# VH-VL binders against G-type lectin S-receptor-like serine/threonine-protein kinase SD3-1 (SD31): the designs that were tried, part 29

Target 1, 127 residues: G-type lectin S-receptor-like serine/threonine-protein kinase SD3-1 (SD31), of Arabidopsis thaliana (Mouse-ear cress) (p93756r25to151)
Amino acid sequence: EIQLGSKLVVGENTLWVSNNGDFALGFFNPPGLLNRFSIGIWFNSNSIPYDQRKVVWVAGAGVVVSDNSSYFELTRNGELVLFDSLLGVPVWNSKTNRFSVSSALLRDDGNLVLLKDREEIVWQSFG
Below, E stands for the ipSAE of ESMFold2; O stands for the ipSAE of OpenDDE; V2 stands for 0.75 times the mean of E and O plus 0.25 times the DockQ between their complexes.

## First folded at step 17 (VH-VL; framework fv_gevokizumab)

Design zi3 (from zi1 with light chain N93D; at its last look DockQ between E and O 0.82; V2 from the best seeds 0.52)
Fold by OpenDDE, look of step 17:
Structure zi3 (fold): chain C 127 residues (1-127), chain A 124 residues (1-124), chain B 107 residues (1-107)
Amino acid sequence: as target 1 above (127 residues)
Amino acid sequence: QVQLQESGPGLVKPSQTLSLTCSFSGFSLSTSGYYVGWIRQPSGKGLEWLAHIYYSGITNYNPSLKSRLTISKDTSKNQVSLKITSVTAADTAVYFCARVRYDWFRGYTAFDIWGQGTLVTVSS
Amino acid sequence: DIQMTQSTSSLSASVGDRVTITCRASQSISNYLSWYQQKPGKAVKLLIYDASNLETGVPSRFSGSGSGTDYTLTISSLQQEDFATYFCQQYNDYPLTFGQGTKLEIK
């Protein structure tokens, strides 16, 4: 499970990985762009080069950030926020602060879910 | 060992099209991880990036020259080509091809291997 | 476009000297900065990438530092083979742009 307050930072190249290792969530550089980053989920197979791995979800399709200090956070109030440090603003938000989110989970099927009381799905990437 | 080698006409007349070829070995554009690009250097001046092409066929051009540039690749021959239309004396320069590393998490990272360059003179 | 400025176009030094070459970007380039060495009759050589990473095979006397808009290439103890022209290059944004170069000459 992903705890409230957890964040991924572009320059740190950290990932959230499903329990079975089949899926990863993190920043990636979309092909055709120069040092811009999207946050997304991909099939995590070591046999496939990163830029050939199938992306199954992207937060805010087409949204990108720059700067190594940009981050993707599960906030204390239960929102997923993509923050562009260069612009100094959030560029994407799950808008789930009213759902009493307690944690997040990247499921083994690649679905990122936000959970209430650690059980009830109140938001999901596949939805 | 990775190597790149430029070839060109040496001399081109104004208003004609300049065609350049970069032949490379030691790597392939059939796999991810690299661009091949062109940079030029007029005599006594700095370097100017022109264009590059990725293994997937994605291209990027210098906006100041985009309307005159076409970059393409022949993966089977390990070649990248550049065409510059409507050339003028301002296009006289040494033209380099170079390999660019591309990382999924970092993106564009550097021109890590360069060719020796080929001089192209535009003159009547 | 991002302009890259090397304020020193030429620099004279002696073998054994500590040499510093500076490069300034017109806007922040977030450490997406490389340094190259150019010698007549030789292929341009990558020295440093991402502002401070030493390219494989490059002598440890070369180092890079800086952040934001200001970057520096340092040669801790100049060797005879280091006399050359050095260029910085940003790859933070298109178009990719180079500094005008600093020619390091023997004193």
Scores: ipSAE 0.099, ipTM 0.757, lowest interface PAE 1.8, mean pLDDT 92
Fold by ESMFold2, look of step 17:
Structure zi3 (fold): chain C 127 residues (1-127), chain A 124 residues (1-124), chain B 107 residues (1-107)
Amino acid sequence: as target 1 above (127 residues)
Amino acid sequence: QVQLQESGPGLVKPSQTLSLTCSFSGFSLSTSGYYVGWIRQPSGKGLEWLAHIYYSGITNYNPSLKSRLTISKDTSKNQVSLKITSVTAADTAVYFCARVRYDWFRGYTAFDIWGQGTLVTVSS
Amino acid sequence: DIQMTQSTSSLSASVGDRVTITCRASQSISNYLSWYQQKPGKAVKLLIYDASNLETGVPSRFSGSGSGTDYTLTISSLQQEDFATYFCQQYNDYPLTFGQGTKLEIK
């Protein structure tokens, strides 16, 4: 599970991975863009090059941030926030600060969910 | 061994279309990992980026020339082509093709391998 | 467009010298910068990418440094084969742009 305060940073190449390893969430550079990165969920197959792996979700329908320590965070108030550190502003959030989120989970079906009490889904990426 | 080689007409008359071909070996645009792009250098002058293409067909063009440029690929022949319409003497230059590494996490990096270049002269 | 300026067009040096070549961007390019070597009759060669990363097969006497708008290529002990023209290039924004070049000549 992904705990409150967990963060992914552009350039660190860390991922949130489903329990069975089939899906990964992380920053990637959409081809054709310079110094621009999206957060996405993709099928995590070792036999397929990354840019051929199926992307099943992109935060904010494709918003991008720059490589200036921009980050994606599950904040302690229960929001997913994509923050552009060059611009100094969030570019997207899940709007879940009122939902009593306790954690997030990237499920084995590729759905990112925000949980109340570690079990009740209060937000999901596929919704 | 990775290599790229440009071929072109040598001489083109003003107002015509300049067509260039980059033939390469040791890598493929049938899979991910690379762009191929075009750069030119007028005699005694600096380098000017023209365009590049990814294996998927995604393209980017120098905006100052975009209306006159077309980049395309033939994946089965390991070739990338560039057309420049309505040429003038200002298009006289050595034309290079070059490869760029693409990484899913980092993105576009730098022109890691260049061709030898081919001179094109635009003359009435 | 991001302008890349190499203020020195020509630089004279001797074998064994330590040489620096500078490059300035018109705005911050966040280390999205490469250095190239061009010799007459030869293909252009990548030396440095991401401001400071040495390309495979490039001699260790070459190094890159800098941040923001100001970048430097250094050759720690110049060799005969290093006499060439050196270009910087940014890839932070389109269009991709190059410096005008610095020709390193035998003194």
Scores: ipSAE 0.756, ipTM 0.874, lowest interface PAE 0.7, mean pLDDT 90
ESMFold2 (binder alone), look of step 17: mean pLDDT 91; pTM 0.937

Design zi4 (from zi1 with light chain L96Y; at its last look DockQ between E and O 0.05; V2 from the best seeds 0.00; counts 0 for: pae O 11.0 > 2, placed apart)
Fold by ESMFold2, look of step 17:
Structure zi4 (fold): chain C 127 residues (1-127), chain A 124 residues (1-124), chain B 107 residues (1-107)
Amino acid sequence: as target 1 above (127 residues)
Amino acid sequence: QVQLQESGPGLVKPSQTLSLTCSFSGFSLSTSGYYVGWIRQPSGKGLEWLAHIYYSGITNYNPSLKSRLTISKDTSKNQVSLKITSVTAADTAVYFCARVRYDWFRGYTAFDIWGQGTLVTVSS
Amino acid sequence: DIQMTQSTSSLSASVGDRVTITCRASQSISNYLSWYQQKPGKAVKLLIYDASNLETGVPSRFSGSGSGTDYTLTISSLQQEDFATYFCQQYNNYPYTFGQGTKLEIK
């Protein structure tokens, strides 16, 4: 389970992983885009090179950030926020700051969900 | 040991198509990790990037020359080729092939290994 | 296109000198900047990537610094083999673009 305040940063090679390990959420540079980074969910298999792994979701339908200090955060207010540190602005958010989010979970089916009271789904990536 | 070597025609007449081949060893374009590309240097002038290609077939071209350029690969031969159509005297240059490191998490770095270059002269 | 300017086209120096070579980008390039060494008849050699990272096998007398639009290559104690032309290159946006070069000559 992913706690409020949890953060991923471009270049730190840190991932949020589903309980059974089958899915990972993290930053990646889509091939062909010169040093531009998306946040996405992909099948987490060590037998397959990263750029051949199936990406099943990308935040903001493929919005990118421009530098290595940008981050993705589950804020204390319960929002997922993708922040471009070069531009100094968020480029995408889940719009869930009034949903009483208590945590997030990357499920074993690859769906990222935001939970109220650690049980009620109030937002999901496949929504 | 990683090496790249260019081969080309040496002399090309105006309006013809220039064909260049980069043969490389010590790495492969059969899986992720690298692009191979082309840079040229006209005599007494600076370096100009032309194109590069990824193992998956993704290509990127310098927009100023894109209409005349085709980059391709032959993975089984460890070769990358560049064609430049309708050449003029302005295409006279030393042509280099070079490799770019790419990583899923870190992105692109720089042209880390270069060939020695091959001179192509466009002359009637 | 991002223009890369090396304000000095040639520079004379002696063995043992400390040498700095500068490079300016027409817009911020977020440290996506490399330095290369070019000698006649030799393959171009990568020295520095990401503005300040020393490439494997490059002598520690080479260093890079800078941020935003302004970058420098420093050779702390010049050796005979260091007389060459030095180029900067940005990889923040396509197309990749290079500085025009700074030729380092024996005084």
Scores: ipSAE 0.752, ipTM 0.879, lowest interface PAE 0.7, mean pLDDT 91
Fold by OpenDDE, look of step 17:
Structure zi4 (fold): chain C 127 residues (1-127), chain A 124 residues (1-124), chain B 107 residues (1-107)
Amino acid sequence: as target 1 above (127 residues)
Amino acid sequence: QVQLQESGPGLVKPSQTLSLTCSFSGFSLSTSGYYVGWIRQPSGKGLEWLAHIYYSGITNYNPSLKSRLTISKDTSKNQVSLKITSVTAADTAVYFCARVRYDWFRGYTAFDIWGQGTLVTVSS
Amino acid sequence: DIQMTQSTSSLSASVGDRVTITCRASQSISNYLSWYQQKPGKAVKLLIYDASNLETGVPSRFSGSGSGTDYTLTISSLQQEDFATYFCQQYNNYPYTFGQGTKLEIK
């Protein structure tokens, strides 16, 4: 379970991983863009080379950031925000501040969900 | 029509390796959308999920048996295999293979097609 | 692991009866719940998926409901061919786990 205030930073190369370890959420280089980063979900397997990993979801459908200090955050207000530190602006937002989000969870099937009262799904990446 | 059929040795001695094969038709593991998994049922008991494999080769195992299980696929033959090492009497059961629907936007959806099952008895 | 409990291991009913089978999870499974029918000598049949979706080809007398930890399979009017064992299964978390089953017998 992902707590409010949790953050992934490009330069730290950290991941949010599902309980079973099958899926990971983190920054990656979109094809052909070595100096740009997107945030997405992929199959997390050591048997699959990084360049062959199937990305199953991308925040903002093509949105990229360009700085190592850029980050993806579950804010205290319950929003997922992708922030470009080079530009100094958020470039993607889940727009879920009205849903009383209490936490997030990367499910074992790769679906990222935002939860109300740690129970009710109020937003999901597959939706 | 989608079909799955299990095959196994019927009888295995303790400490040996149990090898099972699932032959299927009507779909392929060369493209996304399905897992093939194994489930077993001891006589008079409930069902236990063992493992499954995806088209990409991604595998998942029941943690309680992971050290003894190996699942693999042969896409060209439409077959999925399961090996269980160091078997004991506790491994006596009917073994089923089944297809799992998987949608990129919905996730796992269920075991939608099952084989008839094959009985495996572990005995000296 | 998530434990799936069916409160009734066996149930007797007559043709035409309304039958309800319950399934409880030890923790929330977010509607990732399926119902199956098992008959001797036949392949296990999927009836309901995602708690309330009727599988293609399954008669409309079958229905599923529930949320969180509590789920129900309902047969509105029992038919002769419906006498079988029914079990639930969660696929919210690995390992997948099944209920112990409910055997529906002729009264």
Scores: ipSAE 0.006, ipTM 0.625, lowest interface PAE 11.0, mean pLDDT 90
ESMFold2 (binder alone), look of step 17: mean pLDDT 90; pTM 0.928

Design zi5 (from zi1 with heavy chain D103E; at its last look DockQ between E and O 0.63; V2 from the best seeds 0.64)
Fold by ESMFold2, look of step 17:
Structure zi5 (fold): chain C 127 residues (1-127), chain A 124 residues (1-124), chain B 107 residues (1-107)
Amino acid sequence: as target 1 above (127 residues)
Amino acid sequence: QVQLQESGPGLVKPSQTLSLTCSFSGFSLSTSGYYVGWIRQPSGKGLEWLAHIYYSGITNYNPSLKSRLTISKDTSKNQVSLKITSVTAADTAVYFCARVRYEWFRGYTAFDIWGQGTLVTVSS
Amino acid sequence: DIQMTQSTSSLSASVGDRVTITCRASQSISNYLSWYQQKPGKAVKLLIYDASNLETGVPSRFSGSGSGTDYTLTISSLQQEDFATYFCQQYNNYPLTFGQGTKLEIK
């Protein structure tokens, strides 16, 4: 379970992982782009090359950030925000600041969900 | 043991299409991890990147030459080909193919292994 | 397009010298910079990637440094086999571009 205030940073190469380990959410470089990074969800298998793993979701339909200090954050007001630190601007958000989000969960089916009261889904990546 | 070797026609007349082949061993474009690209060096001039291709078929071209370039691959033969249409004397150069490492989290890096190059002369 | 400038086209040095070769980008390239060695009749060799990372199998007398727009390749104690032409290359933006080269010759 992902707490409010949690974030991933491009240069830190850290991931949010589903409970059973089958899915990961993190930054990656889309092939064909230079020094650009997307945030996405993919199958989390060591036996499959990363770029052959199925990417099941990408924030903002593939928007990118351009710096190793850029980040993806579940803010304390309940929004997912993708921020380009080099340009100093957000490039995508979930628009959930008034949904009473208490946490997020990357489910074992690869769906990232935002929860109210730790139970009620108020936003989801597949929706 | 990674090797790349260029082959080409040696001599091409102006207005014709130049076709080049890069044959490689010790790695594959049937799976991830690499691009193969083309760089040329005219006599007495610097290096010029032309194009590269990834295993998935993703390609990038030098915009200055894009209308004349086609890069393609044949994964069953471990080959990458480059065509340059409507050649002129300015296309006379040594042509290199080279490999690039790609890493999911870090992306595109440098040309780590190069072929020895093949000279192509465009002359009437 | 990002222009890469090596202001020195040729440099004379003796075996044992410390040699520095410079490369300047027309805009910041965030350390996405490589150095290559080219000898006549031989394949081009990668020396340094990401501005300062030594490629496997390259002698430790080679090092890279710099940031932003200004980058250097240093050979701490020149060997006879190091006489060659050296190129920098950026991979921050398309098109990928190279410096014009610095030829290192025996003094």
Scores: ipSAE 0.577, ipTM 0.824, lowest interface PAE 1.2, mean pLDDT 89
Fold by OpenDDE, look of step 17:
Structure zi5 (fold): chain C 127 residues (1-127), chain A 124 residues (1-124), chain B 107 residues (1-107)
Amino acid sequence: as target 1 above (127 residues)
Amino acid sequence: QVQLQESGPGLVKPSQTLSLTCSFSGFSLSTSGYYVGWIRQPSGKGLEWLAHIYYSGITNYNPSLKSRLTISKDTSKNQVSLKITSVTAADTAVYFCARVRYEWFRGYTAFDIWGQGTLVTVSS
Amino acid sequence: DIQMTQSTSSLSASVGDRVTITCRASQSISNYLSWYQQKPGKAVKLLIYDASNLETGVPSRFSGSGSGTDYTLTISSLQQEDFATYFCQQYNNYPLTFGQGTKLEIK
C-alpha cells in the first residue's frame, strides 16, 4: 500500500511494485524520445528486457517529463501528480482531491487504485 | 573486449555518395542496450554528431544533414553503415563510429566506446 | 540546437596541478552531459557521464560537477598522461552537440 506523500523521482529510479511482483509502476523512456520520461505500469518479469516489457498504463497518454528531479507523487490531498521540475509545473493530475483518498495500491492485476478509507476504490488506472 | 572500427573510401569526388562501414565486436545490436552512431570531425574543428541507430531499427539524424544521411545496420555481420549523398568539400573529415549505452529507465547516456576514426577527403 | 561552449580552447599546466575545464550550454541540459578525452592516434575515451558519474576504469582524479547550463571537469592532480584535448557533449536534445574542446598542454 502506498501512503499519502509517497514520491517517485526520475533520477532515483524507484518503483512501486504489486504485492505479487508481477507489475511495477515507475518512470520509463518511451522509444524515440531523447531522455524524456513517462510514468506508467508494466508487467514486471526478470526474463523480459525492460524495453520489451508490456506497458499496460501510462499517466496521460503522451505526457512526458524532463530533468532527473521530476517526480510522480501521491500528494497529501490524495492526488496523483506528475511534476516536471524543469518546467516547474505539474503536467498531469488525477484530479482526485475531492474523493478523500487515503492511500493507493498497485494491484496484482496491474490496476493502480486510489482508495478511500483504505477500501473503497474512488479512482483507478483501468477506468 | 568491445571494439569498433570504421572503414571508408578515403577519397570521394564531389556530388558522389560517401559510404562508411562500422564493424564492431564484443556486443550485439540484436538486443537492447545500445545505439551505434557516427560522429565526424573536420580538421581543426569540433565534433559533429551525424546519426545513430538502435537495435530496434529506430534511427535519429542530425537535422542539418538529414536529407543526405542514411544509417542502417546488419545485425548478422555486426555492422552499421552510413551513406552521405551529394558530398562537398565541407564533408571532408575524420569519421568516427561509437557505441551509446541505453537503458530503458535511464534513457540515452554517453558514447562509451569509440573507433579510431577514418579520414575521408572530398576532392575532385 | 543547443550550443556547447568551452570558453578556454587551450590551457597550459604542469604535472601535479589542479585543472578545471568549463562547459556552458545555451540552455539547460538537465545534467545530460558527458566529458571525453581525445589523444592523437587513440580512441576517444569517455571520462564522465550524467555530469558527475565517473566512467568505470577512469582514475579518481577526474571528477565532474555542475547543473543547469554550467558544468565543470576537474583533474585534481594532473598526470603526464592527462595532456590531451577534452570536450563536453550534451544529450538532452537532438541534435546531440559537442563543445569545441579544450587542449590541455604541458607548461
Scores: ipSAE 0.714, ipTM 0.906, lowest interface PAE 0.7, mean pLDDT 95
ESMFold2 (binder alone), look of step 17: mean pLDDT 90; pTM 0.933

## First folded at step 19 (VH-VL; framework fv_gevokizumab)

Design zj1 (from zh5 with light chain N92S; at its last look DockQ between E and O 0.75; V2 from the best seeds 0.65)
Fold by OpenDDE, look of step 19:
Structure zj1 (fold): chain C 127 residues (1-127), chain A 124 residues (1-124), chain B 107 residues (1-107)
Amino acid sequence: as target 1 above (127 residues)
Amino acid sequence: QVQLQESGPGLVKPSQTLSLTCSFSGFSLSTSGYYVGWIRQPSGKGLEWLAHIYYSGITNYNPSLKSRLTISKDTSKNQVSLKITSVTAADTAVYFCARVRYDWFRGYTAMDVWGQGTLVTVSS
Amino acid sequence: DIQMTQSTSSLSASVGDRVTITCRASQSISNYLSWYQQKPGKAVKLLIYDASNLETGVPSRFSGSGSGTDYTLTISSLQQEDFATYFCQQYSNYPLTFGQGTKLEIK
């Protein structure tokens, strides 16, 4: 489970991984783009190199950030925010601040969900 | 050991199409992790990046030459080709092909292995 | 386009010298900078990538530093085989661009 305030940073290469390990959420460089990074979810199979793993979700449908200090955060207000540090602006937002999000979870099916009271799904990447 | 080798016509007439081939070994473009690109160097001058191609077929071109450039790959032959149309004397140069490392988390990193280069002279 | 400028086109030095080659970008390139060595009749060799990472197999006397727009290649103690032309290259933005080169010659 992902707590409010949790953050992934481009330069840190950290991931959020589902409980069964089958899916990971993190920054990646879409091929063909020069050192620009997207935040997405991919099938996390050790038998497949990272850049050959199937991406099943990308925040903002093609939104990218630059700079190693850019980050993806579950804010304390319960929003997923992709922030471009070079531009100094958020470039994507789940717009879920009104849903009383208490946590996030990358499910074993690859669905990223935002939870109210740790139980009710109020937002999901598959939706 | 990774190796790349350029081959070309040596001499091309103005207005013709220059065709270059990069043959490589020690790696494959059937797998991810690399670009193969072309760089040229006029005599006594600096290097100019022309184009590169990823294993998936994604291509990038130098905008100043894009209209005249076509890069392609033949994975089965471990070859990358470059075509330059409507050549002029300004296209006279040593042409290099090079491998570029790609990392899922780091992206484009560097041209880590180069060919020896092949001289192409454009002259009537 | 990002212009890469090596202020010194040629440099004379002796074996054992500490040598510094500078490269300046027309805009910040966020450490997406590599250094290459070119010798006549030989393939261009990657020395440094990401501004400061030493390529595998490259002698430790080579080092890279810098940030933003200004970068430096340093050879701590020049060896005979180090006389060559050195290029910087940015891969922050397309098109990829190179410095004009610095030829290191024997004094």
Scores: ipSAE 0.527, ipTM 0.871, lowest interface PAE 0.9, mean pLDDT 94
Fold by ESMFold2, look of step 19:
Structure zj1 (fold): chain C 127 residues (1-127), chain A 124 residues (1-124), chain B 107 residues (1-107)
Amino acid sequence: as target 1 above (127 residues)
Amino acid sequence: QVQLQESGPGLVKPSQTLSLTCSFSGFSLSTSGYYVGWIRQPSGKGLEWLAHIYYSGITNYNPSLKSRLTISKDTSKNQVSLKITSVTAADTAVYFCARVRYDWFRGYTAMDVWGQGTLVTVSS
Amino acid sequence: DIQMTQSTSSLSASVGDRVTITCRASQSISNYLSWYQQKPGKAVKLLIYDASNLETGVPSRFSGSGSGTDYTLTISSLQQEDFATYFCQQYSNYPLTFGQGTKLEIK
């Protein structure tokens, strides 16, 4: 599970990974864009080049950040936030700060969920 | 042992189309990881980026010359070509090709291997 | 377009000197900057990428630093083989742009 305060940063290749390893969530630079980064979920197959792997979800319908210090955070208030550090603004959030989120989970079906009381789904990436 | 080699006509008349070929070895544009691009340098002047191409066929052009430039690849021959239409004396330069690293996570980075360059002179 | 300025076009130095070469961008480039070495009759060589990362096979006397708009290449103890022209290049925005170069000459 992904704890409140967890953060991914552009330029670090850290990932949130489902329990069985089949899905990963992280930053990526869409080919053809010059150092612009989306946050997305893809099928985590080591036999296929990353840019050919199936991306099943992208935050904010493909919004990008423009700095290598930009980040994606599950805030202590239970909100997923994509922040562009060059512009100094959030570019997307899950709007879940009143949902009593206790954690997040990237499920083995590729769905990112926010949980209340570690059990109840109060937000999901595919919803 | 990664190598790139430019090939061009040496001399081109004004108003003609300049055609350049970058032949490379030690890597391929059949899979992810690299762009190949073109850069030029007029005598005693600075470097000017022209265009680059990814293995998937995605291209980007310098907007100052975009209407005159075409970049393409032949993956089976390990070649990338550049055409510049309607050349003038201002297009006289040494032309380089270079490989650029791209990574899904890190993004687009440096031109890590260059060719030695080929001189093209535009003159009647 | 992002203009890259190397304020010194030529610089004289002696073997053993510590040399710095500066590069200024017209706007922030978020460390998306490389340094190259160019010698006559030789292919251009990558020295530094992402402002401070030393390319494999480049001697450790070369280093890069800076942030935002201001970047430097440092040679800690100049060797005979280091006399060349040095360029910076940004890859933060299209078009990709280069500094005009700094020629490092024997004093």
Scores: ipSAE 0.700, ipTM 0.852, lowest interface PAE 0.8, mean pLDDT 91
ESMFold2 (binder alone), look of step 19: mean pLDDT 91; pTM 0.938

